VH-VL binders against q9umr5. Designs and how they scored, part 291

Target 1, 268 residues: q9umr5
Amino acid sequence: SYKPVIVVHGLFDSSYSFRHLLEYINETHPGTVVTVLDLFDGRESLRPLWEQVQGFREAVVPIMAKAPQGVHLICYSQGGLVCRALLSVMDDHNVDSFISLSSPQMGQYGDTDYLKWLFPTSMRSNLYRICYSPWGQEFSICNYWHDPHHDDLYLNASSFLALINGERDHPNATVWRKNFLRVGHLVLIGGPDDGVITPWQSSFFGFYDANETVLEMEEQLVYLRDSFGLKTLLARGAIVRCPMAGISHTAWHSNRTLYETCIEPWLS
Below, E stands for the ipSAE of ESMFold2; O stands for the ipSAE of OpenDDE; V2 stands for 0.75 times the mean of E and O plus 0.25 times the DockQ between their complexes.

## First folded at step 12 (VH-VL)

Design gj91 (framework fv_mavrilimumab; at its last look DockQ between E and O 0.95; V2 from the best seeds 0.87)
Fold by ESMFold2, look of step 13:
Structure gj91 (fold): chain C 268 residues (1-268), chain A 123 residues (1-123), chain B 111 residues (1-111)
Amino acid sequence: as target 1 above (268 residues)
Amino acid sequence: QVQLVQSGAEVKKPGASVKVSCKVSGYTLTELSIHWVRQAPGKGLEWMGGFDPEDGEPVYAQRFQGRVTMTEDTSTDTAYMELSSLRSEDTAVYYCATVSYDWETGRYSFDYWGQGTMVTVSS
Amino acid sequence: QSVLTQPPSVSGAPGQRVTISCTGSSSNIGAGFSVSWYQQLPGTAPKLLIYGNTNRPSGVPDRFSGSKSGTSASLAITGLQAEDEADYYCQSYDTSLSGWVFGGGTKLTVL
């Protein structure tokens, strides 16, 4: 029988948004237990990401315990960062496929409607003043804000992304890397027409340098230092890159071709 | 503040069609997702279809596929449900309702309902 | 096909607590889709009572509460009043039917 699938939603999402993805799984993998974690929906998705990680951790424990052969994670947008943190903090996870669906894995440096609503007088060039403050770090979107022009402030102030990337020293770095490396496969999904993730290559661990030129995953310091295990995973053949053009940010979980190409093969 | 006012009761013969209207006030139709739910006398609620609140595309319950059409006239803020090839089992009260997203909770619900339209199918 | 199962009736005396169950499956409640509850007074349209498992719309008294666990949900009514005599329906989304689903309904009688 197929491994259970756990779905972790993104910002301003709920389980209904994933109805098509669940229908695709039901069609191709009948009998698969699929659970969209019904936590931190709507406004609650703005809570600090460490709070969300704790709540999602408590929800996945019983699912993993009932499936000793392993589970799969499908984690969308902000949810992909939650899932990567889960894989680091859980020494008892049994995740086979971690499917990262258009997630800002190296951070976000783009204006969005929700940022304009939350911080109406700010643009991406000055948002670091808000996000890299203790008050700003109480909002999930600031937890993965990554301003390439203020990298010193990012490294100092980030309470989440700089830690899970191993970009700042902390006492658990060795344990988190060990735990993350127990994943069977890391499936990276995203594309140039996403329209929200900026740069879109963040979904593949690429990101801007100080000139806003995109450096690919293998050019990133976190990869070269193997800070949390990316280089080890790639050498092991455990990283799958599945880019797809023509998909907007809200459509990743409702595109059948994307599912068949990038997701279905990993739902053993 | 949203109000849904439906057309009056209908009596139809088997094999005919019926078209029920739902006039929206307090908002425009383009701001709302109208769904249709029916209730046979003494029975429970049955979802028939509507416009998906996320993508705006019509979706119909499998049992009505091919017999039902749901349309909207934005110039009059009126939604319509047309059911064809009527049978006696289609005798029911037909409700229109809004399906709305609440950003604070991230949840969808059928929050505003019309008064219902009785459709009787008899020979 | 019984998608969401409710008891056909429940009863209680004024001032008491009653609960109404809603049992689903892995394709609806168990998949993480939330539950809404509707009250239908005789001869009237349904009225939203609870959405998102536990949330009360404005104007719904706090003696109505909802919960969800596993594949099931419950509506609790405390301080039962004569005006609560109505039919109650649970509702969720179902991936095998690709659509919204309602429970069969529960008639609440106030004794």
Scores: ipSAE 0.778, ipTM 0.897, lowest interface PAE 1.2, mean pLDDT 92
Fold by OpenDDE, look of step 13:
Structure gj91 (fold): chain C 268 residues (1-268), chain A 123 residues (1-123), chain B 111 residues (1-111)
Amino acid sequence: as target 1 above (268 residues)
Amino acid sequence: QVQLVQSGAEVKKPGASVKVSCKVSGYTLTELSIHWVRQAPGKGLEWMGGFDPEDGEPVYAQRFQGRVTMTEDTSTDTAYMELSSLRSEDTAVYYCATVSYDWETGRYSFDYWGQGTMVTVSS
Amino acid sequence: QSVLTQPPSVSGAPGQRVTISCTGSSSNIGAGFSVSWYQQLPGTAPKLLIYGNTNRPSGVPDRFSGSKSGTSASLAITGLQAEDEADYYCQSYDTSLSGWVFGGGTKLTVL
């Protein structure tokens, strides 16, 4: 039998948003128990990510307990960060494939329509004033805002991304790394035509340097220092990178070709 | 507030087609996702299809694929449902309804309904 | 024959509490899709009563409540009133049918 699949959504999503994905899975892997976690939907997706991690943890624990052979995680957009954190804090998770579907794994630094409606008076270059404040960190999007021009503020004020990345020292860094390394495969999915994740390479742990030049995963300090296990995972052949062009951000979970190419192979 | 006003009752012969209209007011048709639900006399509600609230594409229930066509005229803010090859079993009240997303809760629902159109198929 | 199963009828006296069950499967309610409830008074169009499992639209009294657990949902009506006599339908999305689905409906009689 197929391992259960757990789906974690992104910002302002609903379970309905993943209807096509579930239909693909049902069609290609009949009998698979697929569950979209119906938590923190809509406006509630703006809640602090650690709060979300706790909520989702409570939801996945029973599912994992009933699946001793393991489960697969498909985590979309913001959900990908939630899942990475989840796997970092859980010392007993049994995740085989962690599929990160167009997630800003290395953070977000984009001036997109997505940000404009939330912060209509804020520009990308000035959002650090809000996001790196105590009250700003109460919003999920600020939890992974990564301003390359204000690295000091990021490292000191980021209450989520900087911690799960091991970029800021904390007492749980070693344990979180150990827990995250329990994953069988890390499947990274994203593409240049996403239009929301900025830079799009963030889905592959690439990101801007101080000059806004995009560096690849292997050039990142988190990789070089293996702060949360990326280097180790790569060395063991556990990281899969699946870039795809021609897919907008809201279509990653509803594209059949993408599913067959980047998702389905890891659901066995 | 959204209001949906449907066309009047229809009487059709088997094998004929019927086209029911649904005029939208309060909002423009482009801002709404119209769906169709029918109810046979003394029976329950049956979803027929509609425009997907996320991608705007028409989607039909498998049972009606090939017989039903849903269209929209944005110039008149009117949605249409045409059902062909009518059978006696198609006798029902047909409703148009809006499927809306509540961003606060992240939920979809059929939140507004037309008054219904009775379609009778009889030889 | 409906994908979502409801009891065909329920009854209660004024002031009593009644519950209407909606039993789905792993392809709809169990998959994580939300449940809505609709009230249909005799000779009228359905009216949204509950959406997103537990939420009440404006104008719906708090004596109506919804819940969801596992593959099932439930509508509870407390302080039953004569005007509550109607048909009630649950609704969700089903991946096996690739579409929205309604329950078979429940006729509520107020004794």
Scores: ipSAE 0.914, ipTM 0.949, lowest interface PAE 0.5, mean pLDDT 95
Fold by ESMFold2-Fast, scan of step 12:
Structure gj91 (fold): chain C 268 residues (1-268), chain A 123 residues (1-123), chain B 111 residues (1-111)
Amino acid sequence: as target 1 above (268 residues)
Amino acid sequence: QVQLVQSGAEVKKPGASVKVSCKVSGYTLTELSIHWVRQAPGKGLEWMGGFDPEDGEPVYAQRFQGRVTMTEDTSTDTAYMELSSLRSEDTAVYYCATVSYDWETGRYSFDYWGQGTMVTVSS
Amino acid sequence: QSVLTQPPSVSGAPGQRVTISCTGSSSNIGAGFSVSWYQQLPGTAPKLLIYGNTNRPSGVPDRFSGSKSGTSASLAITGLQAEDEADYYCQSYDTSLSGWVFGGGTKLTVL
């Protein structure tokens, strides 16, 4: 029957936020076991991403062990970065579809309400001073803050994203790439009306250059160098891009048309 | 701080409708999600429906769909639950409650409750 | 019947520990939805006791604690006191019903 689905939430989210997604799955794939991991909820979603990866890893192991035919991951917003790291650090994952719902895969550079709550007096142009400090790297949002005007600081100070994207060297890079390449499908979802993920093309591995012009995935050094396997996955036909306009950041998991178009086909 | 005050007891005939009110004080109704829960004498709690705290629209339990309507009057900070086609098994205490999101824990709860309104359906 | 199963009654003497179970399924607790617990004293409205599986609202003594594992949750009451005599209800969200659900309730008798 259908493979189990594991859902990893985003910043300040709860399992309740995914109720519609689970109901859609039950309608189209009745009998699917869907588990939303209620770890690092609320304020705990601000914990360093490597800490979250370890906790989510411990939670997914028994689920994967019970499903020898494989599992699917649906990972929302910040949760998509957690799942990126899970697929790299787990030598034995059996993930078929990794569905990334509007996740800042190349990082975040934008003024949003959650940043104003966390750093009320800071503008995006000044946030590098906080995020690229040792103290700032203790907060999840700073682990994927990617200021295109201070790329040297990002490459040096990012304790998470620069490493997992292969933008800075790591001793485990070869093993992480081998592990990530075991994924069956990488399904990338996002859109221009998200309003939070900036640039929205970060959900598709696009990002700003130093002039704030967006360069798409195939123009990124991480793709061209195949640092963690994007070029190999694309050549294998394993990357799916599903952009959709008209969807705000908090609606990706509750829009039926998006579910039917971008998610449902990948839940074998 | 938040207080929910409900309307008084009602006695209705089978087939009639009843409309229970829930007045919010200490906070504004527009910032709250009000849900309704009933309890038949000597029985447990049963969720009927309420305004979804994320969608902002009323949602109803399947068994009450088509018989219940939940509305809000923001000018008077009052929420309403109207139940039609009353039967004897609708005899119960009806509670309103606030459903709140705690950003620190990422969790929802029914944190404040009204005193309850006894609705008796008899012929 | 109720979707979340609780024992209809539990009892204990002052100072003892009692545990109240709440058994769900893959459509509610098993799907990752959190569990809240409510205390209802005779003739009163329910009061929030535990939310989000383990969290206590301000004013709730630490004698009350919640836990969750798999498809089930538990409420533990230590140092049992006479004023704890009440009905206790668990609650979660259920995707097959598209709504919140309550357990059938457990009457705690303090002997």
Scores: ipSAE 0.837, ipTM 0.913, lowest interface PAE 0.8, mean pLDDT 92
ESMFold2 (binder alone), look of step 13: mean pLDDT 89; pTM 0.927

Design gj92 (framework fv_mavrilimumab)
Fold by ESMFold2-Fast, scan of step 12:
Structure gj92 (fold): chain C 268 residues (1-268), chain A 123 residues (1-123), chain B 111 residues (1-111)
Amino acid sequence: as target 1 above (268 residues)
Amino acid sequence: QVQLVQSGAEVKKPGASVKVSCKVSGYTLTELSIHWVRQAPGKGLEWMGGFDPEDGEPVYAQRFQGRVTMTEDTSTDTAYMELSSLRSEDTAVYYCATVSYDWETGRYSFDYWGQGTMVTVSS
Amino acid sequence: QSVLTQPPSVSGAPGQRVTISCTGSSSNIGAGFSVSWYQQLPGTAPKLLIYGNSKRPSGVPDRFSGSKSGTSASLAITGLQAEDEADYYCQSYDTSLSGWVFGGGTKLTVL
């Protein structure tokens, strides 16, 4: 009688990428109903994150409604930000464990092949010119671009991440915080060898200051202000940190040791 | 375009082994994932295994574990499927197919197929 | 036994619409894995007809469409033509078997 598990994928991913994860769950928790949401696959993963949140919301509602005991979320990479917003906008979610699998929770500031494909002449130092435009904010990647050298532009122009982190005011902030705090456990997973998420500590709510020195979660204004409930969750013992070295970005959902150490214990 | 050309028909006795080849043209084998599917006369399609497009390692259907070996020779752009301990029930057409990722949709498909190789197992 | 269930046959007249169902379970289609469809003309290799639930490869007429809901998928053929007479197979990934699975196939007869 395990709680159902809902999986939300990342940038350019599909359900096939999670086959090993689902096999591990079946081995350790036989009978678990696991659903990978095959929405916003491939190029559609570039759609604005608020559009993705709406679509994933419509998909999770019937799953949650059929599971009175609650559900677990496993949300990979960009999908972890979608799940952050889902937990905030849903007044009636029944999520027990929210497992964030190498997601850039404080944003991204690093060159990736995805960005070079979309913007071939851009470097991380000049991508702010594109991402913090209205046009750039129509791309999911730019919704969580967080240039530490242009924090003023990030705070003003980010249509998604700055809002869900409470870094910029929103009329629904109080309700979003209340909704997010209903989560049973926030399980944060990531590591130094990811190679894509930059800084990797973004998966644990750490991020660069203006000198590109990483400040951990407890030194972030969003934590200190308790903007969406991180300080409250930590105080009640609901935040789990599970860093692991030696895992590249595309391997988080296919490493058995990672699964056994960081994911398996949270799938009741 | 991609073309897959398979080796010719084989007739084998029970207990023998057969090795079917699949030569790739139009692409290099290192850029493709080759899978094998068989079809017994008058029956449906059955996946046997192939090189996982994400892991790069061969994976085999449980039914064929211990009897099938899939290999690739990148110098000749040729994939191989060897099936041992042949039984009359192994009489089938064996197909190779490419498994490709479409970045537009984020999905995998068996997009190009070889012409098939008839393997007959009889005494 | 196939893990994906298709009707063994369907029939229709030229110009009509036919639908071929593909019923899976929580370990395949229900787990979120996408569905592909293949057309097999007599004596030939299968040909990819639909992938990613609803997408057509180049060269496939728009008379062919796919959809997926819950644990099931369907292939719709509109404006049925004599050359559509073939066997049709659905395919997905199954986590209980740790591999790809095909439906049992549906023979389409054009009357």
Scores: ipSAE 0.811, ipTM 0.902, lowest interface PAE 1.0, mean pLDDT 92

Design gj93 (framework fv_mavrilimumab)
Fold by ESMFold2-Fast, scan of step 12:
Structure gj93 (fold): chain C 268 residues (1-268), chain A 123 residues (1-123), chain B 111 residues (1-111)
Amino acid sequence: as target 1 above (268 residues)
Amino acid sequence: QVQLVQSGAEVKKPGASVKVSCKVSGYTLTELSIHWVRQAPGKGLEWMGGFDPEDGEPVYAQRFQGRVTMTEDTSTDTAYMELSSLRSEDTAVYYCATVSYDWETGRYSFDYWGQGTMVTVSS
Amino acid sequence: QSVLTQPPSVSGAPGQRVTISCTGSSSNIGAGFSVSWYQQLPGTAPKLLIYGNSNRPSGVPDRFSGSKSGTSASLAITGLQAEDEADYYCQTYDTSLSGWVFGGGTKLTVL
């Protein structure tokens, strides 16, 4: 029988948004138990990411306990960052495939409809003033806001992403790295037509330098230092990169070709 | 606020088609997802189909696939449900309903309902 | 047979508590899809009573509450009143059918 699949949604999403993904899984892997975690839905998706990690942790523990053969995670958008933290804080997780579906793994630096809704008069160039305040860090989107022109502020003020990526030191870094490295496969999915994740290469651990030139994963200090295990995972053949053009941000979980190419092979 | 007004009762012979209308007021049809639910006399609710609020395309319950067509006329803010090859078992009250997303909770619900249209199929 | 199983009837006296169950499976409630509840008074269209497992629309008294656990959901009604006498339907999404599904309905009688 197939390993259970746990789905973690993104900003303002609901379990309904994953109906097509679940139907694809049922067609290709009939009998798979798939659970979309309907925690932190709607505006609660704006709550601090560490709070979300705690809640999702409580939900995944019993699912993992019932599946001694292991589980798979499919984590969409902001949910991919939640899953990154889950894999680091859980010293007993049994995750085989971690499938990151267009998630801003190195952060976000772009004007989106979500940002304009939450901060209508803000510009991406000025959002660092809000996000890197204590008040701003109470919002999930600010937890992964990564302004390449104010990297010192990002490193000092980010309560979540800078710590999880090992960009700033943390007492638990060694344990977090050990835990994350227990994952069987890290499957990275994203593409140039996403329209929300900026730069789109953030889904593949690429990001802007101070001139807004994208540097890919292998040029990142986080990779070169092997801060949470990316270099080790790549060396053991555990990182899969699956870019696809023509897919908008809200379509990653509903495109059949994307599913068959990038997701299906990793759902043993 | 949102009000759904359906067309009047219909009596049809087996093999005929019926087209029920649902007029939207208090909001524009382009911003709504209309779904259709029927209820046979003394029986429960049965979802027939509707425009998917995320995809924007009509989706139909498998039981009705090939017999039902749901359309919208945005110029008149009116949604339609046409059911063909009518059988006596199609005798029911047919409801239109809006499917809305609540940003606060991240949830979908069938929040406003029309008054219902009685369709009687008899020979 | 309904995909979501509800008891066909429940009854209670004024002022008492009743609970209406809605039992699904791994393709619907167990998959993480939320549950809505609808109240249908005799001769009227259904009205949304609870959505997203436990949320009340404006105008629904807090005597009505919803919950979800595993593959099941429940509607609790406290302080029963004569006007609560109605049919109650649960609803969710089902991936095996690729569509929305309703429970078979529960007739509440206030004695």
Scores: ipSAE 0.833, ipTM 0.912, lowest interface PAE 0.8, mean pLDDT 92

Design gj94 (framework fv_mavrilimumab)
Fold by ESMFold2-Fast, scan of step 12:
Structure gj94 (fold): chain C 268 residues (1-268), chain A 123 residues (1-123), chain B 111 residues (1-111)
Amino acid sequence: as target 1 above (268 residues)
Amino acid sequence: QVQLVQSGAEVKKPGASVKVSCKVSGYTLTELSIHWVRQAPGKGLEWMGGFDPEDGEPVYAQRFQGRVTMTEDTSTDTAYMELSSLRSEDTAVYYCATVSYDWETGRYSFDYWGQGTMVTVSS
Amino acid sequence: QSVLTQPPSVSGAPGQRVTISCTGSSSNIGAGFSVSWYQQLPGTAPKLLIYGNSNRPSGVPDRFSGSKSGTSASLAITGLQAEDEADYYCHSYDTSLSGWVFGGGTKLTVL
């Protein structure tokens, strides 16, 4: 009787990483069909996000077609950005709850092990030189790199996040906004102890200003202009915020208390 | 090169316990996840449990929960599987295997296997 | 009962193509968990043949290939040879059992 759930993973993840999440869902909502999309795993998670969006779109279409009552999306880390784009580019999605698990919705500006592996001698202050080049934009992590000290470069060079957030104009922006607004609920989850997503408030559409002071969603130009529908969704009562302390980046999909508090209520 | 060498065959009476060892060489045990799989004579493979490669803690198949204990001794690079309250249907070859993550593909595999240990349970 | 269903046996002549199916459900292959395949020669330990649906370890000939679709997976062997005679097992993760599961095994006979 429950709507199917589609899970989209993050950077360097595999479907095995979501086993605990699937088990929690089966305990509380027995009979739910849950599918972790087994695409762009491992090194392929570094492919450009628009390429990943195309592949995930092809995988979700038949699942959505078989579920006339709707589906839920649970999208982890980088996967939350993939899901943002899916909801915008699909004219016919039937997503009820979009549950975003610690995803850098306004971008990333922080040193992580993933960046150290890719660019071992680069510091966050210098990564803009690589990420905002055409070559850098061929890597998923650079598609959402948002240096608050070089916002002009971010706006001009970001091939993905600046466009999906409506921070730079795109011919499809009006249609993308209309499509995104069809979502039933936008459930935002994140917390201060994540340790990877920087600033952690990016998971709630907050982000650094030029002085690295975090401004919340309601102070963002994206929200104020209602560029892709955040202000409309909030007015509709469709945005849920669920921050939780004590959870590290790799534990959002394996913490029972987090599941019961932030995820379980939105799975119908 | 990776090698898994298991202890020798065991004969036990019903109600006894057996402890099978799996010595790792070519690797340090701390960098591996060891799982245990058994095979009754003429039957298929059955997963018993192992150290979860992501959580780092032992996890057991439901039917063995309460009867099986899997441990590791990092000082000797040896993994152990102890099965208690033995029954005749526990007669099987017991294998240890390494579980590895391939970062290129994002996939887990049981890539290296021990030679197997025959455990016979008879009255 | 096996959670992953395989035919108990398949047979073929040298040079032929054979396929071995592995049928799962929404709690394992259908949930998105990948499939591995193992070859077990008589009297020996299992050997990894395919992992992650379609990847071959070093040393496995390209005559062996794996695929996955929906709730099922398949192992294909082309150019069948006498030394391929063995038992073959599929393997995946199952959330209903909270653990790894093997198929029941398929005995391949080369005639």
Scores: ipSAE 0.824, ipTM 0.906, lowest interface PAE 0.9, mean pLDDT 92

